# VH-VL binders against Probable complex I intermediate-associated protein 30: the designs that were tried, part 2

Target 1, 227 residues: Probable complex I intermediate-associated protein 30, of Arabidopsis thaliana (Mouse-ear cress) (q9lqi7)
Amino acid sequence: MSRFRSLLQASVNATKKALTWNVEEWVPPAEKHIFKFHSKEDLKKWHLYSDSEYGGLSSASLEIPDKGDGSDCTGVFSGNLSVDLSEGSKWNISRSGFCGMRSKKFDGFIDLDGYDAIALRIRGDGRCYISTIYTENWVNSPGQSEDNSWQAFVFAPKDSWYTAKIPLARYLPTWRGNVIDVEMEMNPGRVLGMSLSVNAEGGAVGAKSGAGDFRVEIDWIKALRLP

## First folded at step 1 (VH-VL)

Design b08 (framework fv_bepranemab)
Fold by ESMFold2-Fast, scan of step 1:
Structure b08 (fold): chain C 227 residues (1-227), chain A 118 residues (1-118), chain B 112 residues (1-112)
Amino acid sequence: as target 1 above (227 residues)
Amino acid sequence: EVQLQESGPGLVKPSETLSLTCTVSGGSISSYYIAWIRQPPGKGLEWMGTIYYSGSTNYNTAVQSRVTISVDTSKNQFSLKLSSVTAADTAVYYCARGLYWGDYFDYWGQGTMVTVSS
Amino acid sequence: DIVMTQTPLSLSVTPGQPASISCRSSQSLVYSDGYTYLEWYLQKPGQSPQLLIYEVSNRFSGVPDRFSGSGSGTDFTLKISRVEAEDVGVYYCMQGTHLPYTFGQGTKLEIK
């Protein structure tokens, strides 16, 4: 009887080993977390910017609210978009009406090789936001250090969590906020960072636009391989 | 264009509560953190605590049982209350605007001198 | 708490000559995001502190390029390539990596 039991145990162990071996991927996972917004430490990876340093009156914040009762922690990007300029503004140009959050630089790249899309898990205010991906400048220049930027619109529906899936192919090359007409392809292996921004002009049919409050809750940002 | 301005009583008696106010103008208060940093005469800088416009705070453990920082968004004002003061609390008190949870401070107020004596 | 130690505590420099200030932390200042939150501040006589450098080596807006920061982990340096009269004051390093945020004891720079 002991021979039968030892043989059965060996076959069980072999099956478990085979299942454990098959858990490892020889290819990248179908999804990959890029950013999480679950703790105050996660928010230190981000920098807020707005038109306020150019004499605008817009305001922005990024925080984890104190919910007080063990509920899920998610980041809240919120503020007020103003098209007015401060009385002491030293810039007399139309730079008003925007706020954004941008990831801080780090040593290396966000590796998106083999992924087809960016996904954002958000709960919003009905406004359209701009998702920006920053990539390495493909041309060395001692006098220029500006990164390449790629932009796509993200609608943020009210009241319910939404996963916005944006194919990398839908991101358009931009230069200082303007789409440029160049034959360029994003190199997903050389991504330096990302941003999420909003402006009073809006950008999508049916989305809320104009000056006033904005608020979007963010759970995570992922890269996806689409089927 | 961003300006921070502290105000306080100047003189506080031992065991009483020190109350200071910081008023922010010319820039956004809802996009940044406000920190309180003090400097005893002839000594270095000590971070007291930081507040976000929403009311969320972080305090230095050395004073956390005695310090409370709050915000009044309708007046663009931040306050620091420090209870049970002693002579060791004599210092110039600064408010400063911080980025990234107040980890570096890009604009500072002029400072207000607080003396704790009988 | 992270202890920040500056050397020297004071120095006198002839105008036009370089100056160097060292700052050491009791533990690594690399944060969980891979960034190092080490700043340098200058307090001129009778004035509030002002930001010179953030995240080790990034010069704040309006700060002259004669100021430079370098270092990694626990050892950091602020250099002034050509000291000018307006640079007189007390220099502080600060760490923003871990709570509570802490400053060095300060380095007084004087012209001789």
Scores: ipSAE 0.000, ipTM 0.449, lowest interface PAE 13.4, mean pLDDT 79

Design b09 (framework fv_bepranemab)
Fold by ESMFold2-Fast, scan of step 1:
Structure b09 (fold): chain C 227 residues (1-227), chain A 120 residues (1-120), chain B 112 residues (1-112)
Amino acid sequence: as target 1 above (227 residues)
Amino acid sequence: EVQLQESGPGLVKPSETLSLTCTVSGGSISSYYIAWIRQPPGKGLEWMGTIYYSGSTNYNTAVQSRVTISVDTSKNQFSLKLSSVTAADTAVYYCAKEGDYGDYWYFDLWGQGTMVTVSS
Amino acid sequence: DIVMTQTPLSLSVTPGQPASISCRSSQSLVYSDGYTYLEWYLQKPGQSPQLLIYEVSNRFSGVPDRFSGSGSGTDFTLKISRVEAEDVGVYYCMQGTHLPYTFGQGTKLEIK
């Protein structure tokens, strides 16, 4: 069993519970805006990446259409996933395509102290995406000075706006896309950034998977305090 | 303290297969990315390929048809095999561990290198 | 393949004086994730290469602050503010933006 399989299994359970939270009626929790996707200025906070930079054939874009979608100003993360990797991949994936968007580094931190969950307001294509939170590495050891990454699945339902609510406790620690077996808790006061990515191979049970087009609209990302 | 040590034959005949091992001591190779990088005498560095401890590999296309990198987790070893060698494959061969910072990878720990001469 | 070109190929410096090494890539090293995958390595005589600088300008752990990296896109520079005897060796720039990873030809630094 690969460590990615253990992430997939745990994230499926977390996604199902997050979907339940989205359906249930709650008193409004305290919230904090982290990112919005309403203008070209907002999109300058993000970088795109894909396997195509390493010899793969996937492609990605992040844009705000000029009334192409007709109604409002939201970010559109879209592209095409290809499983052909002619030159190999820096990400060590096989028979998989991937695309992602990652927040640009800046001085300081995204302060999530006192918050319990991440919420994403999205309108998607039926695929599962991977939400990643990057945190500072607090422990300096010889050869160990990488940023910590934490991952959870985000289901993006077709055609309807949806708020995915993911408890911070359900993000699993990862290194290079693999769940690591460590006794470590996320430091929510030391978040460096976030990403949203999609893989052709992976995804939760019942979600669309495989090569082909992907598209998700993103309105905002918030932190929530649970009642 | 983690160390990398290359080992293999000092002399290989043309057309034969070169086989080298990189032994990791002082730690487990679980979650390691190990690269093989070579240096012909008086020349610069050439990346040959990288392997993750699970067995996934990326190879330099210039040597892809002749190179195979493998891992033996029970022995804490990584291996490089290079087939159909010629005098142009004469070099010092290094193994190097990739460390990272976020999504960025670099070679933070290198073995001492092992000299391989291809001669009849 | 991305070609990395270093200048000069050799440099002799009086101890205590500054040194500067340039590195040019045949294509931009800015990846779509926003990182510039450019490193500098030093190979001292008879030794293995060692990491000095990663992501253009970040010093690796234990590297003295007399070493600094700068640059963007296709043009990069490694500077040593005050060269010491222990700094002799061959300096290599490397790109990790696209496979295969490629190194410059190397710059030999000698003490005059």
Scores: ipSAE 0.000, ipTM 0.435, lowest interface PAE 13.8, mean pLDDT 78

Design b10 (framework fv_bepranemab)
Fold by ESMFold2-Fast, scan of step 1:
Structure b10 (fold): chain C 227 residues (1-227), chain A 123 residues (1-123), chain B 112 residues (1-112)
Amino acid sequence: as target 1 above (227 residues)
Amino acid sequence: EVQLQESGPGLVKPSETLSLTCTVSGGSISSYYIAWIRQPPGKGLEWMGTIYYSGSTNYNTAVQSRVTISVDTSKNQFSLKLSSVTAADTAVYYCAREGTYDLFEGSYYFDYWGQGTMVTVSS
Amino acid sequence: DIVMTQTPLSLSVTPGQPASISCRSSQSLVYSDGYTYLEWYLQKPGQSPQLLIYEVSNRFSGVPDRFSGSGSGTDFTLKISRVEAEDVGVYYCMQGTHLPYTFGQGTKLEIK
């Protein structure tokens, strides 16, 4: 038992530990919580909107139903999509039949650098929803007046909880309601917010579409690093 | 349904900062943009800048060194500050809502306007 | 900056007759998404501007069908098929394709 050799061995092991710790710091965790929907305080982070602002008849709510039995609490985004106009209104809207929920402004950014996908834990109604990510206008886009928006469809199957995993690469850049035909990349380090919306036109082959009720339960939204 | 209302002092002294507030009611601000547009007496319309509810802004180059637009989402309020004012800044100031860029939402441009507030820059 | 030029600067129309206002942009208003972001606004005396037409030819909600917009690229027209007393005011075209957003100088419509 050489005390000098055991001290040398200990210093080598300590150096390995420090190097491993530094390497671990550079690699983000496999998942990152962005939003949860477990309490009324969580819902205060969201704003609701719909075509009713333009004379449409759609309605939306976002609630935590009290199950009273101690079972899981989740957010419920639900309502009714109507393509009709309000009675007595002479307004003609070109895009009726939509509802959405959007995150409120907060201090700073959601940093998604090093993550590959957005995951939503949902239990739905068979409709397709639209997931939107809003980013700071860091990408050189002199013709845009708004934050960059990026959109992807999310199918919400009936009856069972589902984790929808949407690669960040699947989100398409949009401006003024339209997909932009440009080779632009999302800046995942500069995310300002997110929204989830639904419309009567639908968005995917085989999904429920048209006017009528919509309902999706949401447990959480996370960022994932794919294997 | 949706209403916008401007408020602020009607008289500002030269070299001071002009401060106005726009309050939005009857609709959500979370998916819409708010713009400030001014009109000098007897002249046309000039866009000053736009803000998204996230705080992201775009300004007209003619005023960008002096203008700041901000948002308070808890009050549904948007503010315009214009520093170092001169008589040339005398105008009616409007706030107006610009529609969302969301894929399936209505893409309305300045669809709702406030009544406007007259600001005179004079000693 | 894109310059928007309106002609005429003023016109007087007998009630029931048509009116036409032209708007020219200094460069194309077609954006990379294929859409043209040209709007028409009306400012009635003592009132705020109100949206009439968006994306060249789409009437905003509640706007009478006597108003129509047309055009492409750099040349645009607003037509009123049958002018009524309530149509009096100043008409502005506006481009939203490129920053900064710019308005035309305005066209004053008066009734004879």
Scores: ipSAE 0.014, ipTM 0.501, lowest interface PAE 8.4, mean pLDDT 80

Design i01 (framework fv_ifinatamab)
Fold by ESMFold2-Fast, scan of step 1:
Structure i01 (fold): chain C 227 residues (1-227), chain A 119 residues (1-119), chain B 106 residues (1-106)
Amino acid sequence: as target 1 above (227 residues)
Amino acid sequence: QVQLVQSGAEVKKPGSSVKVSCKASGGTFSSYAMHWVRQAPGQGLEWMGYIIPIFGTAKYNEKFKGRVTITADESTSTAYMELSSLRSEDTAVYYCARDFYGSLEFDYWGQGTLVTVSS
Amino acid sequence: EIVLTQSPATLSLSPGERATLSCRASSSVSYMHWYQQKPGQAPRPLIYDASNRATGIPARFSGSGSGTDFTLTISSLEPEDFAVYYCQQYSSYPLTFGQGTKVEIK
């Protein structure tokens, strides 16, 4: 009986191999949409946050502007970064002056297995943004309730559409926005969500930094398989 | 596990500059804010500024604006504080102190570097 | 700039006595930290976020307070506790320290 089951399993595997002989089905596409920013329905997948949760005075919005002229619509993440604190703030001053957008929780995972990079199609303001990937919390220390986070910097050039391509290997493990001293690799099959954030303190030499307005237009976020 | 080791004492002339180093060993250098705090003889503690190496950002106390520059070299896990246009009142022990970005304390301090400004 | 005023400037006590040190801020502070400093040494963390003991700090040290009024208490002074104590705030730039309270042997 076990020999019969072994032959049956081999036949099932051979059939699946024959089905995956189709090139279209055998390899994943070179790119995969993760998020689009083309409608108000797309924006419902995102949650805005800022230092105002901790007594800061920064503000953020995420909108699809109604241009009324029939032109293409893209998401606009914009606001004002303030390093000022309201009286009685619980915020450590080194962490004031930030805004972010984070994907809302859902059942399951964003499967990035077989992909090498994240691509963001953006039109920015010359500021440096932080791209964060959140993965399943199996590696965090006991007592941690947060998902594992991985961060990379994204420069957003002023006035021109740009596709920022960030290798997954360039994302650094972080805890509460800071790189941690841990030897671990991202599990691209267990991604829970993503965020894009901006800090008044900036992230790169030559990028616009400091308090004041920020604005980035976002068309889409994709996963890419590099050649 | 973590140690902050600073460069040795210096004697400088008025109008010159001094660059003090702080080498971190054990733990992650880039994810921590490195602050500089000074203490004049017989006086209290005075915050000068910090750098967060991973972000490449520095913040200074306005009192030292135009005279202080704080930098970091991630390849050597070393932070630097350079103070220019030295005056006699800059005679002090200069400390580096580590703060996990967004934490509530300086968890580790260097041993201090005495800078004497003498004519 | 938030000004921190510590009182008294000097506290003269004997071993075994209770020490109570005050730190008053010119405006509301959410994050207050305390340090101990002995001659020739770097400051040593004692209390963070008003009431939490730093690693290795004995139970005789406790902190309390909120808003503008903060207190560091040493329940029973040991010989090694005679030192200068500084409070420090994290609520706004620039970061500031109090002028210090010297706890000395009577």
Scores: ipSAE 0.000, ipTM 0.407, lowest interface PAE 14.0, mean pLDDT 79

Design i02 (framework fv_ifinatamab)
Fold by ESMFold2-Fast, scan of step 1:
Structure i02 (fold): chain C 227 residues (1-227), chain A 119 residues (1-119), chain B 106 residues (1-106)
Amino acid sequence: as target 1 above (227 residues)
Amino acid sequence: QVQLVQSGAEVKKPGSSVKVSCKASGGTFSSYAMHWVRQAPGQGLEWMGYIIPIFGTAKYNEKFKGRVTITADESTSTAYMELSSLRSEDTAVYYCARGFDYLSAFDIWGQGTLVTVSS
Amino acid sequence: EIVLTQSPATLSLSPGERATLSCRASSSVSYMHWYQQKPGQAPRPLIYDASNRATGIPARFSGSGSGTDFTLTISSLEPEDFAVYYCQQYSSYPLTFGQGTKVEIK
């Protein structure tokens, strides 16, 4: 009798273990939050920059609107792109009209190993933005030409929430803000930071371009494992 | 207008270290590359390295490898250059300079700090 | 490293004359910049990206060139133009400067 009961208990324990084993997550999640834009505390992780620091007249802000719905708070990256130069600039830049937001210093790396894409949940103005990923140099070699930045265009449809899914393989190596024609692979385990920027001259065919106002709402940035 | 103000002149003995400061005012500090360039008396300019404060990323001229450390304090908008194991040939005016855009042209320079290394 | 060789080392001229300063790189340079330095002062930006004048720089200063050969021209020297001029490249690390060309009064 007692043996029968101990055998039943062992069977139950084995079944529980097998069920728990089958429920266990052996692999990393299919998505990973990198940034969210839901509070003023979240926005403290970002730094604004523009051509105004180089003698341009563009302006930018990143805020969570006070007049927004309390149940649906998102960050708003907005401003004005100007191709004019301010008095007192040390340089007569030929291409002005840019603004950006860049993540502040991280306490290490953003680890994207095992992920295939960056996803941005945005609601835009019809302009094309530039998503930049900054990585550490894999090798320190004399004659290195890259600043270790990787860029991809992000179209921000007007008035509609959109999840832009950009494969990491689509990010192109850039040097001094220009795409370079070299064979180089991103190291997704050594990401130092990210930025989102917009310029008056740039943009994909069919996107709004030129000087004037820009505005994009951002909900979150995630890394995704694509099917 | 953005200005870079450096710490005052220093006299050091061989084998010691020196730490020069460069305080930025009137503009954004954290996203700019802050470079250090030195000039020995009567000689030309020599690039030492840079830091991008927002990333904490520093890059050095290999000639100074193991002796130079460039740091930044975002809370005070101040960059620092520390040079150790000083030799008489390290006697120079040390400049901090802000990198302009992706071009790494130096649009704003500090006034310079004379470091004299003598026994 | 990219070595920048400036010539001549010294250029002795009178006010009103044209100054032509050369900077030759040991390999192709994507970005070349020029600075002016007077005794006891920090370098002053003059020309960036080969040919663009910095703000406040008089029209008498012009830059040209590409690849390995770059030139700084001062069309008509003024008294305040007598100084040392340095070229600087950013194509690869380490960033390097030329040895300087001293423009002095004859």
Scores: ipSAE 0.007, ipTM 0.548, lowest interface PAE 8.6, mean pLDDT 80

Design i03 (framework fv_ifinatamab)
Fold by ESMFold2-Fast, scan of step 1:
Structure i03 (fold): chain C 227 residues (1-227), chain A 119 residues (1-119), chain B 106 residues (1-106)
Amino acid sequence: as target 1 above (227 residues)
Amino acid sequence: QVQLVQSGAEVKKPGSSVKVSCKASGGTFSSYAMHWVRQAPGQGLEWMGYIIPIFGTAKYNEKFKGRVTITADESTSTAYMELSSLRSEDTAVYYCARDYWSGLYFDYWGQGTLVTVSS
Amino acid sequence: EIVLTQSPATLSLSPGERATLSCRASSSVSYMHWYQQKPGQAPRPLIYDASNRATGIPARFSGSGSGTDFTLTISSLEPEDFAVYYCQQYSSYPLTFGQGTKVEIK
């Protein structure tokens, strides 16, 4: 019951002046769009970050390529990972080169109650990326404290589109980038946002790693109800 | 809470193969890297390779070229390490170890499996 | 491959004394970890990413260093601390361990 009410609230938070949505639909669909990467307007929902904020030399961009009249527009998250950091960098992160893209904060939440997995439609460079889900923090003051973060690896194979399907149960709770040993389950009704990031040292052995260029194309991010 | 339980000790002849299992319980299996590390009697630790179950990707130490195969079965939360063309120098305790992925270190280890290669 | 050289090979100390263990890498290392191993047991994680204590590790254990030179310090040895200690790098393949430093009583 609360699941249907949460779906209605999430729908209201995404209103557009002339749009009509099916407010009388009480059953969640088998899949739900979370993010699309089809237009420059879609990309305004994201902001980029990198180790440059800490004295690093990595760079990142998120763009819709200029394909002319192409109807296959997808977002491109790309850049360069550098392990060259200034001596005495502000936060002593000389061991990591990193770039990421994180969804901008908005009023309300992404309601994933009743869904089992996150799906990412990507075409990559053979690197492993990190998918992060941010949820409301109940430990301190909600909204004024650090958000709970949950992380999973995403392998981005070269040259072919891939749908990475990650069960929500496989996301590991993290604190400041480290997995924590806690008896806490993700609250899928209280998701605040998501990010996708990549490190030069690569968090996944067996994938391409190291300093240099990175590039992943992203079509969409969805929630799925698994059979 | 998290436990890695390995198969029992084995005695093998030179030229044969051995397959050691490592069953994970109490944690997330598929999203962690599972590594294999061996230790010969009275010697140090030697990395052999790993697998990331969710991706099916494996990486091996070149020293074991063509002799080692690491696999995983997500349905049983079990990783396997098979070493072929055994030599007396392969006598060692073989450990599985889970990669603490965000910290890139081995946070949980199996109890070890002694493999003795003797004619 | 990155070769890790630990020194000294053996450290003979009494309970209450300070132990300082060194690990030198043949090239720069971004991720250096330390493990403790007691006879008949699997290695136990102590320090990850040079300076962070693993879960359940007492405050007397500390790690430091960057680049090619890393140090593990035990400020005041307890009886249960007499063991072999290994450093391990996760910066390039193959992953490698040092040869170990044995901390023994006497």
Scores: ipSAE 0.006, ipTM 0.419, lowest interface PAE 13.0, mean pLDDT 79

Design i04 (framework fv_ifinatamab)
Fold by ESMFold2-Fast, scan of step 1:
Structure i04 (fold): chain C 227 residues (1-227), chain A 122 residues (1-122), chain B 106 residues (1-106)
Amino acid sequence: as target 1 above (227 residues)
Amino acid sequence: QVQLVQSGAEVKKPGSSVKVSCKASGGTFSSYAMHWVRQAPGQGLEWMGYIIPIFGTAKYNEKFKGRVTITADESTSTAYMELSSLRSEDTAVYYCARDEYYYGSGSYFDYWGQGTLVTVSS
Amino acid sequence: EIVLTQSPATLSLSPGERATLSCRASSSVSYMHWYQQKPGQAPRPLIYDASNRATGIPARFSGSGSGTDFTLTISSLEPEDFAVYYCQQYSSYPLTFGQGTKVEIK
């Protein structure tokens, strides 16, 4: 898995870079808040989905825990991944055991021009999640109205808060059933939304995989300008 | 056991195109990367590109840019490599090879197809 | 593009002898793999991530190295080990292979 290792190494390198800025009294990299997960109002901006729409048995929730002090004011994306199908289901799912959260439609775009990376402040369960950025569709063909999607893996370490920093250049263009030219570059000025998803099949060296519970806490998502 | 079965040998004229298939069985198809690697007679291995079917992501060696297209059909667990504007130096055995790029351990080619000989002859 | 240079091009040895194959990269490599190929056959995975044996690979095969210098060692050659060996980097695109080292019977 060289892509995941490259993504993990890139996030480590970005962290070292930020630390170097602080240690050497350099100006910190510019940053821009994209999403916060601090209130019920913040969570209303997200749509939950799972394989249950296709006869699967996975479940998901996104909530701000009711009990806890002010330090617990973060979003919790959690649930259970199941590779089983419901009784009487007529459907076979190519991708079994998945859950996700995707930002709802809003007016305009998320403008990432001049930024180099996406940062996610998370506390996880040892699973690999998929970070997706959705951009304006260039194709607009009859029968194809899907947004362009760009994906990168995000490892979510157990027990400790972690800032995953993913260079925009590390996001790979994706389009189901169609090949996207390698020359196609993300237009960072035309971002429509983002998602975070997890699947039971997933995994990478050192990451938890398979059916069962998942849980990741999310504080914020930011864009960073790396030095 | 995972098996990759490729289409049969082809003889093509210069300027034509060839499309080689690679059908996977006995394992997961969609979430693994499928690479294409070629080997000219008596020569070494040359990487051409890959596709990750679940994401629709494809990456190509710039040497073949504009001439190679790698696709996948998840419903039949089959990957394809199409090479256009063929010339005599494209005569080679073409292999498909799987890696656990996104899943499992390692980022190496764990299973290989048997190879497809493509001969470009004037 | 990372260029991988294997040496020697040909290694002539007898069964029971130790084989040492080198692979040098033009720049630092974090993920180096080794494959074995016999005439008329597809390559077979041997070593991944510099030092890990692939499934079913005998203990006589070992890999080592980091940065730009990597080594494949066969501690005691068996008759079935006479083949061509390729190193391959997975650290940078395009993915590249070395030109191969042929291990042949003396």
Scores: ipSAE 0.007, ipTM 0.447, lowest interface PAE 12.2, mean pLDDT 79

